VH-VL binders against q9vpl3. Designs and how they scored, part 406

Target 1, 224 residues: q9vpl3
Amino acid sequence: RGKINIQRPKAPHYERARVVAVTQPKYPELPKAKSCFKTRAERTQQQQENPYNEIIAREVRNWLDHSRLVAFFHLSSITADDIFRVRVQLHKQNLHLKSYGSKIIEQAVKNTRYEAIVPLFHSNHCIVFSPDPEKTAALLRIVRRVPQMVLLGGIVEETMLSRNQLVAYAQMPGLHAVQAQLVQTLSQAPGHLIQQLQAHQNSFVQVLDVHAKNQMNEETPKST

## First folded at step 14 (VH-VL)

Design cc39 (framework fv_imvotamab_arm2)
Fold by OpenDDE, second read of step 15:
Structure cc39 (fold): chain C 224 residues (1-224), chain A 120 residues (1-120), chain B 112 residues (1-112)
Amino acid sequence: as target 1 above (224 residues)
Amino acid sequence: EVQLVQSGAEVKKPGESLKISCKGSGYSFTHYWIGWVRQMPGKGLEWMGIIYPADSYTRYSPSFQGQVTISADKSITTAYLQWSSLKASDTAMYYCARIDYGEYFGFDYWGQGTLVTVSS
Amino acid sequence: DIVMTQTPLSSPVTLGQPASISCRSSQSLKHSYGNTYLSWLQQRPGQPPRLLIYKISNRFSGVPDRFSGSGAGTDFTLKISRVEAEDVGVYYCMQATQFPYTFGGGTKVEIK
């Protein structure tokens, strides 16, 4: 009984091959269900340059250009009510919470200095704008209470900062405080200099006094 | 507080020109859009157009294209709606309103309205 | 243009009773970015319109909790849980999903 070569089965007899070929279930080509999943690319392409996007992009650009503080946040399962509460708190600090579509942002920053921010907007996101970079600490204080807002990074004074850098920036003493410290340090410098300059003079005077006292003691005649 | 204050009521004759104003205050005027809305007597609201004060970009409703001109002066935080030649059919209340696309995506604050009466 | 149809035209309501206003759009108001930009406005007699609800269901600042918005696609509803005297006026739905922006015809809420 010849070893059935399971790796290379003998071609079936011609008649059997015909039967097998005819009996092969022609599975209807699954209607290429146009996977309702329009690829992100198809969704992006069909977004005909909606004049709407241009209008909104104009707004986004204007915010970016006129803000000295921009912070980017990921939103994780945040409710509308929560967003509203945060918005109110931010608004009290002249911080403006905005939400734009990723495509709009992309359009807005295309061929601009802000183009590097595009990768940050792949999911639900919001942007906080402020004309005042000193509000960074206030911003972080507010959002710390909102775990659904995850800081991704930001722009301060036209410099892109990582999350950690923004946190560090917020912890820095304000420019005025630093200036005040500098002024204080500088104001103390002359005092120290004067003390150092006078130290030698004072030492010299002390030595002279000691010498004078010794001479007076030697001149006192031993009254025999 | 965000406020839009419009110019006072106008009584005009057909054929006359008119320019009404909307002054914004309490917010950064250049960051928000201003829209104009018409309300004819006893009728509903009709969107006329919008302007972005930062660069004076304007878009009109097709129904109002060529009929009116929307402009803005950012230096005095004022938007304008003007007619070169008024018609009796232009008799209406005109509202300016602020648009915020980043938050509300609609008219969030409105002016008090300007009544324009055009009669022979 | 998207046509916004409101019903009813008039809604006489007893004080303390609920009111409901419907707004139907001729097309879906869902924007390509996933949001639906439908707003509800209130216009009291002799006053300018006021924003009540934005993006279907979000109350604008200062709007009482008795106002609520709901809906999806082409059908939207504004509800007032307990009508107060100050709620008398005309209510408009507005779509901002595409240009031109369009308003509903308005629903007049009156006290019986």
Scores: ipSAE 0.849, ipTM 0.928, lowest interface PAE 0.6, mean pLDDT 88
Fold by ESMFold2-Fast, scan of step 14:
Structure cc39 (fold): chain C 224 residues (1-224), chain A 120 residues (1-120), chain B 112 residues (1-112)
Amino acid sequence: as target 1 above (224 residues)
Amino acid sequence: EVQLVQSGAEVKKPGESLKISCKGSGYSFTHYWIGWVRQMPGKGLEWMGIIYPADSYTRYSPSFQGQVTISADKSITTAYLQWSSLKASDTAMYYCARIDYGEYFGFDYWGQGTLVTVSS
Amino acid sequence: DIVMTQTPLSSPVTLGQPASISCRSSQSLKHSYGNTYLSWLQQRPGQPPRLLIYKISNRFSGVPDRFSGSGAGTDFTLKISRVEAEDVGVYYCMQATQFPYTFGGGTKVEIK
């Protein structure tokens, strides 16, 4: 039992091939295979029918570029009246509650340092913007009384911070030097938000530890 | 607190150029869109176009495309509506109004209006 | 273009009585984002328009609770539960679901 690898010899049909090439019917164009996803034409039509994607993305980018405090929240079911009251309360503190669709956020942050925030918007969400990072404490006090809003993380002075890092930042009144040092220390090359938040959490702990040790003024013990 | 203040009434002849203004105050001018709305004497409201002052991106109503120019100067928090050559049919009250797409998705604050009269 | 039709053209109302204004669109105003971008504006004689209601039913800042909005799809209603003297003026519905933005023809509310 062996595998025999013998094919019938293909006689050269050069003359026949030439005749067939001259007289053979035009090959039909193969129908374009349909993807299970929307075709390029369908996506182009969708964009033409919904110009808001580009328009609102401009607005989102501008808020991100000109806010020193950006906080991301998961938003559970809430009445329009309740969210309005929250918005009014936040506005008194120069905190601006905005809601945008996930696709628009993705388009707005594509090819920017903020692209890493996209995974935060897979469900209902909202964002709070402020030009004033000192309002972080006021923001967290207001939101603690709104169980439908769950803090996911944020950006302070262009540095991405986890939920725990934002809470810690808010709880350092009178430690502005440490806050400034934290922001500068956590400034790193852009990357995925979750990875950056994990890295920044480690850096934040180190900065606080170094500050505490420096404040204590270590003395070398005498030895004899 | 939020205010849009428009330039004063204008009386012009057909063929003349005109530029009217809308000055924003009490808010971050570059974070909000400015729209222009026409109201002909005794008639309803017509949307003309919008501009984003941060980058001067504009979008016009097809009825007004090529008939007017919308612009903005963010350094003085002012938006403009301009005609190269006025017609008698341009006689109307012109309003500017602020709009955003993250909160109300509608014109929330309005200027007092600029009356433009074009007659020969 | 989406055509916005308002009824009635005028509504004479006795002080303290309710008023109801209807707005109908030539096609659905529900956006693919899930929201309906229908607003109501009030214009008092000689004054600029003022936002009353946004996204069908949400009252804007400073708007009295006697104003309420309702509706879905192509049929929308603005109600004033007890008309006050300061409510006289023309009311407009507006859609921002599609460009170009369009307004209803207006409904004049006046006291009998």
Scores: ipSAE 0.769, ipTM 0.886, lowest interface PAE 0.9, mean pLDDT 81

Design cc4 (framework fv_imvotamab_arm2)
Fold by OpenDDE, second read of step 15:
Structure cc4 (fold): chain C 224 residues (1-224), chain A 120 residues (1-120), chain B 112 residues (1-112)
Amino acid sequence: as target 1 above (224 residues)
Amino acid sequence: EVQLVQSGAEVKKPGESLKISCKGSGYSFTHYWIGWVRQMPGKGLEWMGIIYPSDSYTRYSPSFQGQVTISADKSITTAYLQWSSLKASDTAMYYCARIDYGEYFGFDYWGQGTLVTVSS
Amino acid sequence: DIVMTQTPLSSPVTLGQPASISCRSSQSLKHSYGNTYLSWLQQRPGQPPRLLIYKISNRFSGVPDRFSGSGAGTDFTLKISRVEAEDVGVYYCMQATQLPYTFGGGTKVEIK
């Protein structure tokens, strides 16, 4: 009895092959379960340009255009009460906490210099706006107490910054402080120059004085 | 503190024009929407329209479209509601209110109201 | 337009007792972004409206904790746990889910 080659079974006789082909259960293609999950794309497409979104997008754009500090945060399981508390604290510092839909933000920043921020808004998020970039340190101080707010990045003076860059920025001495230091440094430069120029002259005068004193001592005859 | 201060009560005759004002203070006037709401005597609130003071973009309720004009002067942080020709049916209290879509998504602060009386 | 229906029209309440106002919308107020933009306003006699509750259940600044909002979809409720004399007035629900904004007909809260 020839070893049944299990790896390459002999093609069945033509008649058997026909029977097998006809008797193969045609399993109805499982109705492609319309994945109840409207693909993100379908959800995005059905958002017909709601005139309402344009209104909100206008507001978002205006905030972006008039803010010198913009910070983006992810919100992780934050309660309304917590948000309110944070908002109050931020408001005291002239920081404005806003929350907009991702699609609205996308619409607002489309074909603008802000378009690069769109990927930051995939989940629950909020934005803090300020007209004052010097408030970055205050912002970070407040948010440090709110673990549910995760800094993603921001825009300072029209420059997009990473989280780390924002933190570094906040630690830098204010522009005025840096300017003051610069002025101090510059004001000291002439003094140092003068000292260096005078040092050589002073040294020369000292050498001459010593020489003169020595000559006077040699000319005093020992009166025997 | 955020405040909206409206112009005083008006008594007018049918056919006259009228412009009432709403001055905002204590906030960045150009960043927030201003809406107008009508309240007829003894009746409920009716949304009339909104304006974005930054660029004077306006939207009206269909019921008020063409009946009134909403405008704003951002230089003096003031919004306006005006009629070209008043009717007796325009007799009502008119409120301006601020809208914040980023926080409350509604009217958060209201003016004190302007009573407009139109009588022959 | 979304029609907002409030019940009751009048709510006489004894001081210290709770009050409840219902607001029903003709369609779901859930926005495409997942939020429901329903607000409650209080209008005291001779005063302008005041924001009490926004986004169904959030108290506005300065609003006492005796006020609470709840609901979902098309049915919303404002509750006052202990009515005080200062709570007398007309209460309105408002939807801001779509334009035009629409208000409920109002519920008059009175002291018995």
Scores: ipSAE 0.853, ipTM 0.935, lowest interface PAE 0.5, mean pLDDT 88
Fold by ESMFold2-Fast, scan of step 14:
Structure cc4 (fold): chain C 224 residues (1-224), chain A 120 residues (1-120), chain B 112 residues (1-112)
Amino acid sequence: as target 1 above (224 residues)
Amino acid sequence: EVQLVQSGAEVKKPGESLKISCKGSGYSFTHYWIGWVRQMPGKGLEWMGIIYPSDSYTRYSPSFQGQVTISADKSITTAYLQWSSLKASDTAMYYCARIDYGEYFGFDYWGQGTLVTVSS
Amino acid sequence: DIVMTQTPLSSPVTLGQPASISCRSSQSLKHSYGNTYLSWLQQRPGQPPRLLIYKISNRFSGVPDRFSGSGAGTDFTLKISRVEAEDVGVYYCMQATQLPYTFGGGTKVEIK
């Protein structure tokens, strides 16, 4: 911008012309700022226009479509070294531990038969995949020693199972036909699977809250 | 246990075609992406493209779009990088590397590299 | 494209002394769900690159404790607390926050 000399003003017509030239836009006006709230259409368009999210979602859908065992876990704070050790143990049993952002999971399963799992991923989570449903017992044996991972439920042979149903499935004999019949029987159990899985997660939170309060009551509370 | 084994060194003349390979083992090949990375002599690393072996979906770096073809054959757990017509400027070490978005979100295991020399 | 700039180009260090490598991105590497996808790769002479650190500060399998990563936003650092002879090589930072994936120009660590 130009510098105007106030101490020695120039002729009025010249000063007016120069001020007008400086204040006029030299390129087309920019559109007004948009609302901080995105409309549903704008959110949908942004999701559709993000090719990288489509790539990641493709991977998630592939795991879901080619795994006969899918187990969902709540994941508490854990070190990279500790999760690596768990991943190694699981890999030996053809079990694959994955973590994806909630938004990516939602995008991957939207308009698919798996859409009902979305509510499970509003908290910290991870998923274990396997092409072999007979590995459910091995999975639970390994995870039993990892207190940071809490089983929420799963999908076996395309059937959604609660935590208790998945535990029951793991205790079955290794005959494939018998296990398939059990899955059908367990999946016909009363109640809403999603509500049962959400109740388990809420119960876990309540247990942690009670445990923390009991520790504070039994011992002098530690202040921050 | 996870291994990516690449084909041997190649010496070619400008204008010739070439197809190099990257064989995966010790993991579920169709569930991980394979990326190709170029390293010119004495230079750094350049991403060329990526393929998902499960359905052969590919994405290329803008710099390599139309210059190379990436493909995969899941029945033999092998990914390929192909040139229809080589140029002297294609002389480089080519690496394949595994990537996925559920574990490390980065290239975790790398092949040993294939040296391609293109000279008249 | 995100441009990744590494400094220094070369880092001669005495055995047992620390080394530090800087990586700067042309824009923030923080992804929409909060993670930052910044990795460090090590390439020893005549060998392929090896993943050293992922998501800024997490050591990959088999990577010695003397390696550590830190940073946020656009500025990232790789530190080697006590350089050993086997640490000679070129180190690269890499971003996977958006396509295309881009690498830093490399930093050569060598013994003096």
Scores: ipSAE 0.755, ipTM 0.883, lowest interface PAE 0.9, mean pLDDT 81

Design cc40 (framework fv_imvotamab_arm2)
Fold by OpenDDE, second read of step 15:
Structure cc40 (fold): chain C 224 residues (1-224), chain A 120 residues (1-120), chain B 112 residues (1-112)
Amino acid sequence: as target 1 above (224 residues)
Amino acid sequence: EVQLVQSGAEVKKPGESLKISCKGSGYSFTHYWIGWVRQMPGKGLEWMGIIYPTDSYTRYSPSFQGQVTISADKSITTAYLQWSSLKASDTAMYYCARIDYGEYFGFDYWGQGTLVTVSS
Amino acid sequence: DIVMTQTPLSSPVTLGQPASISCRSSQSLKHSYGNTYLSWLQQRPGQPPRLLIYKISNRFSGVPDRFSGSGAGTDFTLKISRVEAEDVGVYYCMQATQFPYTFGGGTKVEIK
């Protein structure tokens, strides 16, 4: 009984081959949904021609250019009500929460210093703008209560910061506080210098006084 | 508080020029769009156009293109709507309104309106 | 242009009763970015329009909870759960998905 070569099965008899060929299930070609074949290029081209995108992109650019604090957040399953609540809280601090489409942002920042932010906007996102970088601490305080908002990074004073850097920045004493500390430190420096300069003089005077006292004691004749 | 204050009512004759104003306050005027909306007597609202005060970029409704001019002076946080030659058909209430594309994507705050009457 | 059609033209309502206004668009108002930019405005007699609802169902600041918006695609509804005397006026739907922006014809809410 010849070893059935499993690796090279003998071609079936002609009749069997015909039956197998006829009985092969013809799977209907899935209707190529026309919607799936619009190439990314076609979608992008249609979006580029929409004057609407230009209008919104203009707004985005303006916010970026005039904000000293910009924070980028990922939104994870946040409700409209939650967003509204956060917006109200932020607004009280002159923080402006905005949401724009990723494509619009991309268009807005194309060929600008902000182009590096594009990778941050692949998912649901929002941006917080502020004219005041000192509001960073307030922003983080508000957002800490909103677990659905995940800080991705930001821009402070035209510098791009990572999440960690932004957190660190918020923990820093305000510029005024630092300045005050500096002034205080500087104001103490002359006092220390004077003390050090006088220390040698004072020591010298003390030595002289001791010497004078010793000489007076030696000059007292023992009246026998 | 965000406020838009418009200029007072105007009574004009056909053929006269007119410029009405909308002053914004309580917000950064340069960050938000201003739109103009017409409401003819007893009729609905009609969008006329928008302007971005920062660079004075304008877009008009096709129905109003060439019929009116929208402008802005960001230094005094004021937007304008003007006619070179008024028609009787221009008799209407005109509203300015702020547009925020980042939040509401619509007219969030409105002026009180300016009534323009054009009669012979 | 997107045509916005509101129904009814007039809605006489008894105080405390609910009211419903429909707005239909000639085209889908779903934007390419996934949002639908439909707003509802209220215009009280002798007053400027006021924003009530934005993006179909979101209440604007200061808007009472008796106002609610719903809908999708081309069909939208504004509901007032309990009409109050201050709710008398004309209500407009507005689309901002495409230029030019267009308004519905308005629905007059009156007290019976």
Scores: ipSAE 0.833, ipTM 0.918, lowest interface PAE 0.6, mean pLDDT 88
Fold by ESMFold2-Fast, scan of step 14:
Structure cc40 (fold): chain C 224 residues (1-224), chain A 120 residues (1-120), chain B 112 residues (1-112)
Amino acid sequence: as target 1 above (224 residues)
Amino acid sequence: EVQLVQSGAEVKKPGESLKISCKGSGYSFTHYWIGWVRQMPGKGLEWMGIIYPTDSYTRYSPSFQGQVTISADKSITTAYLQWSSLKASDTAMYYCARIDYGEYFGFDYWGQGTLVTVSS
Amino acid sequence: DIVMTQTPLSSPVTLGQPASISCRSSQSLKHSYGNTYLSWLQQRPGQPPRLLIYKISNRFSGVPDRFSGSGAGTDFTLKISRVEAEDVGVYYCMQATQFPYTFGGGTKVEIK
C-alpha cells in the first residue's frame, strides 16, 4: 500500500524535537522588562520584517476587497499533506485557503471596515476567500470532512456573519436576489452578531477545556 | 491549470531596448505576485524583483534597482521586464515565477524562460 | 545579503541509492514567529526550476514522497531516499526570510 508512513520509526524523535522546540527557553526570565525594553534581536526583527508587513498587508487587503465570500477558521494541528488535499478540493470550487500571521492581518485591516475581524485571529487560524458567494455550500461540505478546521464566521457580500448565519446562507438557492435578502435578514443588530461570535468562541474553548481536563484527570470508561 | 507563458527568445545589440513578457493563466492574476529571476549561462539563480499586478507595487533586488523596470498590465494578465539600454552582461535566461505569501511563501509556478542574447 | 552555501557541488549517485544535499545560510532563516522560509527547487536539464519543498519540509504539489526536507536555523538538508532517472538535474535552496531573496549555488545530481 502507498499508505505506509515511512516516518513511523522516527515518531518518538519527531515528538521529542517538537517538544524541545515548544519548550525552548528564550531568556533566563530575569529581570523582565517587557514593555519598556526591547532586545537587540527584537529590534533587528522589526527592521527586517518592515518590508514584509507592507507587502503581505497589501495582499491581505486585496483578497478582502475582491472576495464576496470570506470564511474564518480556527486551525488545529494538521499535516502538510492533509491541508494540501483540502486546498486542492477548495481550488476546484474557486475557494482559496490562505494563512497569514495575526500581526500582519491586524496591520492590514486596522482603520478599515474589516477591523472587526481582528479578535478572530488570536489563535491558530486560516481564511478561505472566493469571488463567488454561491460557493458557501461547497465550502461547508468540504470542510465538514476536515475536523481540524472549525468555522468561526465570515463575510458575505460585505456583511459580517456568524457561523450559524453562514450555515443558513449556504442552504439558500443560488439566486443573487434571494441571497442578498437573506444576508440582510441574518445581519440584524451588530451587537447580536458580536455576541454570537463570542458565544461560539467560548463554546469552542469550553469543549477544549472539558476534553483536556477529562484527559488529565482520568477517563471514566466502562460506559457502553 | 496554472500557467506562466513567456515571450520568445531575443537577440539584441548593446544599447538597444527590450521588453519581455510573462502571461499568467488558470488563476486570479491580480491576487498573486510575479517575480523575475535571472540565470546567466552555466550559473545559478538570481532574484531580480517582484510586482503586485493589482496596484503595480514593485520591490527590486538592490543589484537590479535602476537596471531594469518591472511592470504589469492586469487587463491582459501579463507582467513585463524591460531594459532601456542592454549590455552584453545582460545575456541570460530570464524566468518569471508566481509567488504568494498566504500559501507557500515561495516561487510555486515558473514560466518556461526567455533567452536573451546581447552581442555586438 | 544572506549567503546560501550548498554542498556538494555535484552528487553522482547509483540508481535506487539515496542522495543528500546540504544548505547553510550565513544567518538564521527563522522569520517572525514560527516560520522558516527555506525552499528547495529542482531544475531538470533544459527545463525551468520547479518547486519541490517549501518552509523547510513541506512537499509541493506532485512532488514524490521520496523527497524530504529537514533543518532549522542555518542548516538545512534535502534528501532523496531512492534516486530515479528523472531526478537528474540541479537542486537549489532558496531563502525568502530577508530581502533580497537569495539562492544556493546549486548541486548537480547525476547518475554514475
Scores: ipSAE 0.735, ipTM 0.879, lowest interface PAE 1.0, mean pLDDT 81

Design cc41 (framework fv_imvotamab_arm2)
Fold by ESMFold2-Fast, scan of step 14:
Structure cc41 (fold): chain C 224 residues (1-224), chain A 120 residues (1-120), chain B 112 residues (1-112)
Amino acid sequence: as target 1 above (224 residues)
Amino acid sequence: EVQLVQSGAEVKKPGESLKISCKGSGYSFTHYWIGWVRQMPGKGLEWMGIIYPHDSYTRYSPSFQGQVTISADKSITTAYLQWSSLKASDTAMYYCARIDYGEYFGFDYWGQGTLVTVSS
Amino acid sequence: DIVMTQTPLSSPVTLGQPASISCRSSQSLKHSYGNTYLSWLQQRPGQPPRLLIYKISNRFSGVPDRFSGSGAGTDFTLKISRVEAEDVGVYYCMQATQFPYTFGGGTKVEIK
């Protein structure tokens, strides 16, 4: 405790204010009503007052621009010790696990070729980066043992891939020419890829909501 | 393994210039921020500033703005802390430390420190 | 600037007994992102600081489970369940919620 003594006469006032604040009924505002109170100028002001938005966005863009493999995951509750063990295993394969807030990712990729990934980040998520796309097989092998991490999709050689396409890519290890051909073939697919990644993320989130509701017995502290 | 290796101890006179270094190894230097922290003899820790080696973007503590210059040379994976004119009050241990905002949001690996002594 | 106040200034403890360190901030450390960027650092004699705990309660790599962190808002605690000889040193809390980053004044843990 500090040098300033907490007086008992102040404790009743503090407790009373706290009890009133906790027990006071709060009427949730309708989404449309809340949005009316936040103008574009106020949003810009709030972002400008938070220097981390620019700092972290700078970091995120650098990872995206200098990684030939990017994999997106939904992340369920996991302990610090467990995620540390996963991070160590990934690092041995030059795979770098990062967690960034959804709004920061949105700001970082706005007006870039990566803007399409924003819908993947509705809930808890993490991203694995690597300069080496040959490590896709190693990534999937490691993550297979981590049920809290669910693959949503990725980017390989600047091409967006669904979960199934990324798994297919992983089946061609050490064959650079064949892998390049596969990526080229996948990149010529019609614009359904973004919808597929978004649909998988939305469907998985809905399944997780149902699973969480039906299986509300397994919880671990959120570490990261 | 991740390491930050700092330059050796310095003994200087007031008014002299000084540039100390912090060399990173065992990780992708340009993807992580480097921060500088001062510890005066027998005192606690003071944050001085941070730099992003990829583009040399810097952010300084108001207490150190204009007193020091932080820079980095990514070609040799080295960050620098520089004084144009040292004062006796600059006598301290100076640490560099790595930080990123996607993992721990804190200083995770630290250099061994550079002792700077400024006396007449 | 956010002021970080640590108590006690020194904590002499008997080997194997628990130690508790308090850290209080002048403002809430909860960031608008929902996280609280409060870390604990250990500095052993003659060594650089070492990260022990990040985001209030998460142990860093290689940190023994006898170290635990707790707290919220403006009041934070670092506990060592059973102090060992290697735990001698100065412990600092640090906030990274707002620039400039600020540290507590330090708490010296000694064996008596």
Scores: ipSAE 0.790, ipTM 0.898, lowest interface PAE 0.8, mean pLDDT 81
Fold by OpenDDE, second read of step 15:
Structure cc41 (fold): chain C 224 residues (1-224), chain A 120 residues (1-120), chain B 112 residues (1-112)
Amino acid sequence: as target 1 above (224 residues)
Amino acid sequence: EVQLVQSGAEVKKPGESLKISCKGSGYSFTHYWIGWVRQMPGKGLEWMGIIYPHDSYTRYSPSFQGQVTISADKSITTAYLQWSSLKASDTAMYYCARIDYGEYFGFDYWGQGTLVTVSS
Amino acid sequence: DIVMTQTPLSSPVTLGQPASISCRSSQSLKHSYGNTYLSWLQQRPGQPPRLLIYKISNRFSGVPDRFSGSGAGTDFTLKISRVEAEDVGVYYCMQATQFPYTFGGGTKVEIK
């Protein structure tokens, strides 16, 4: 029985070929899901034409430029009611919770010093703005009670900080406290120096006094 | 507390110019948009336009484009709506309102309104 | 322009009874960013409008829980579970999804 040439299988008999052709499962062409994938270009173009992009981007930029504290959060399955509650709490501390589309943020920060924040906005997110960097501790305290808000990072005094850095910053004594401590330390330094300088002199004087006393005792004639 | 206080009622004749004001307080005036809304007597609300006080960027409703001018003075936290030449048809209540696109995406706080009466 | 149509024009309601107002948009109010920017406003007699509901179903600060908003796409509803005397006024829906912003014609809620 001749070696079945697997590389060039003989064409099946006409009847078999017909059966195979008819029995080939016609997989319904998956409805071309209109891949609503408007090409990134189409989406971008449509977004560029939307007047909202410009006005909202303007707002975002203004917040970024005038905030000394900016914190970025991921939102995980948070309800509108929960967001509202958090917003109220934050507002009491002059912290402003805002939510913008990622594309808007991208547009707003394009060709700016803030461009590095774009990768943080891939999912549901919110931003907290504050004119006061001292409110970082208050912010973190409030957010700790909201597990749905995950801190991603922030900007403090125009410096981008990681999550850990922001937490560390919040734990630091306020600038004024640090300054006060520094001043206190500096004010004590001259006193210590003077004490150390005087210590040697005082010791020398004491040694001289002892020597003088000993000489006086030796000169006292033994009254026979 | 966020407040918008508008200027008082105005009685004018056709052809006269008018500028009404809306002063914001209790918030950062430059960070929020101000919109103007017209309400004719016994009628509904009509959006006229918006302004961003930070840079005075404005956008008008097509129906009001060229008919009115919206401006702002951020130094005194005041927005303005003005007519160069009033018509009898301009008789209405005019409201200013704050817009927050980062939160509500709508008019969250409103002024008390300014009644403008234009009669011959 | 997006046309906002409210029904009914007038809603006489007995105190303590529920009220429902419908707002229909000529186009979908779903924004490209995924949110629907529909708001409900209340205007009491002789007063300026007040924000009640934003983004379809979110109550604004100070708004009683008897007010609720619902809907999607082009159909939206404001419900008052128990109408109180202070609820008398005209209610407006507003879309902010597209310029120009447009309001519904208003629904007058009155006490019977």
Scores: ipSAE 0.844, ipTM 0.923, lowest interface PAE 0.5, mean pLDDT 88

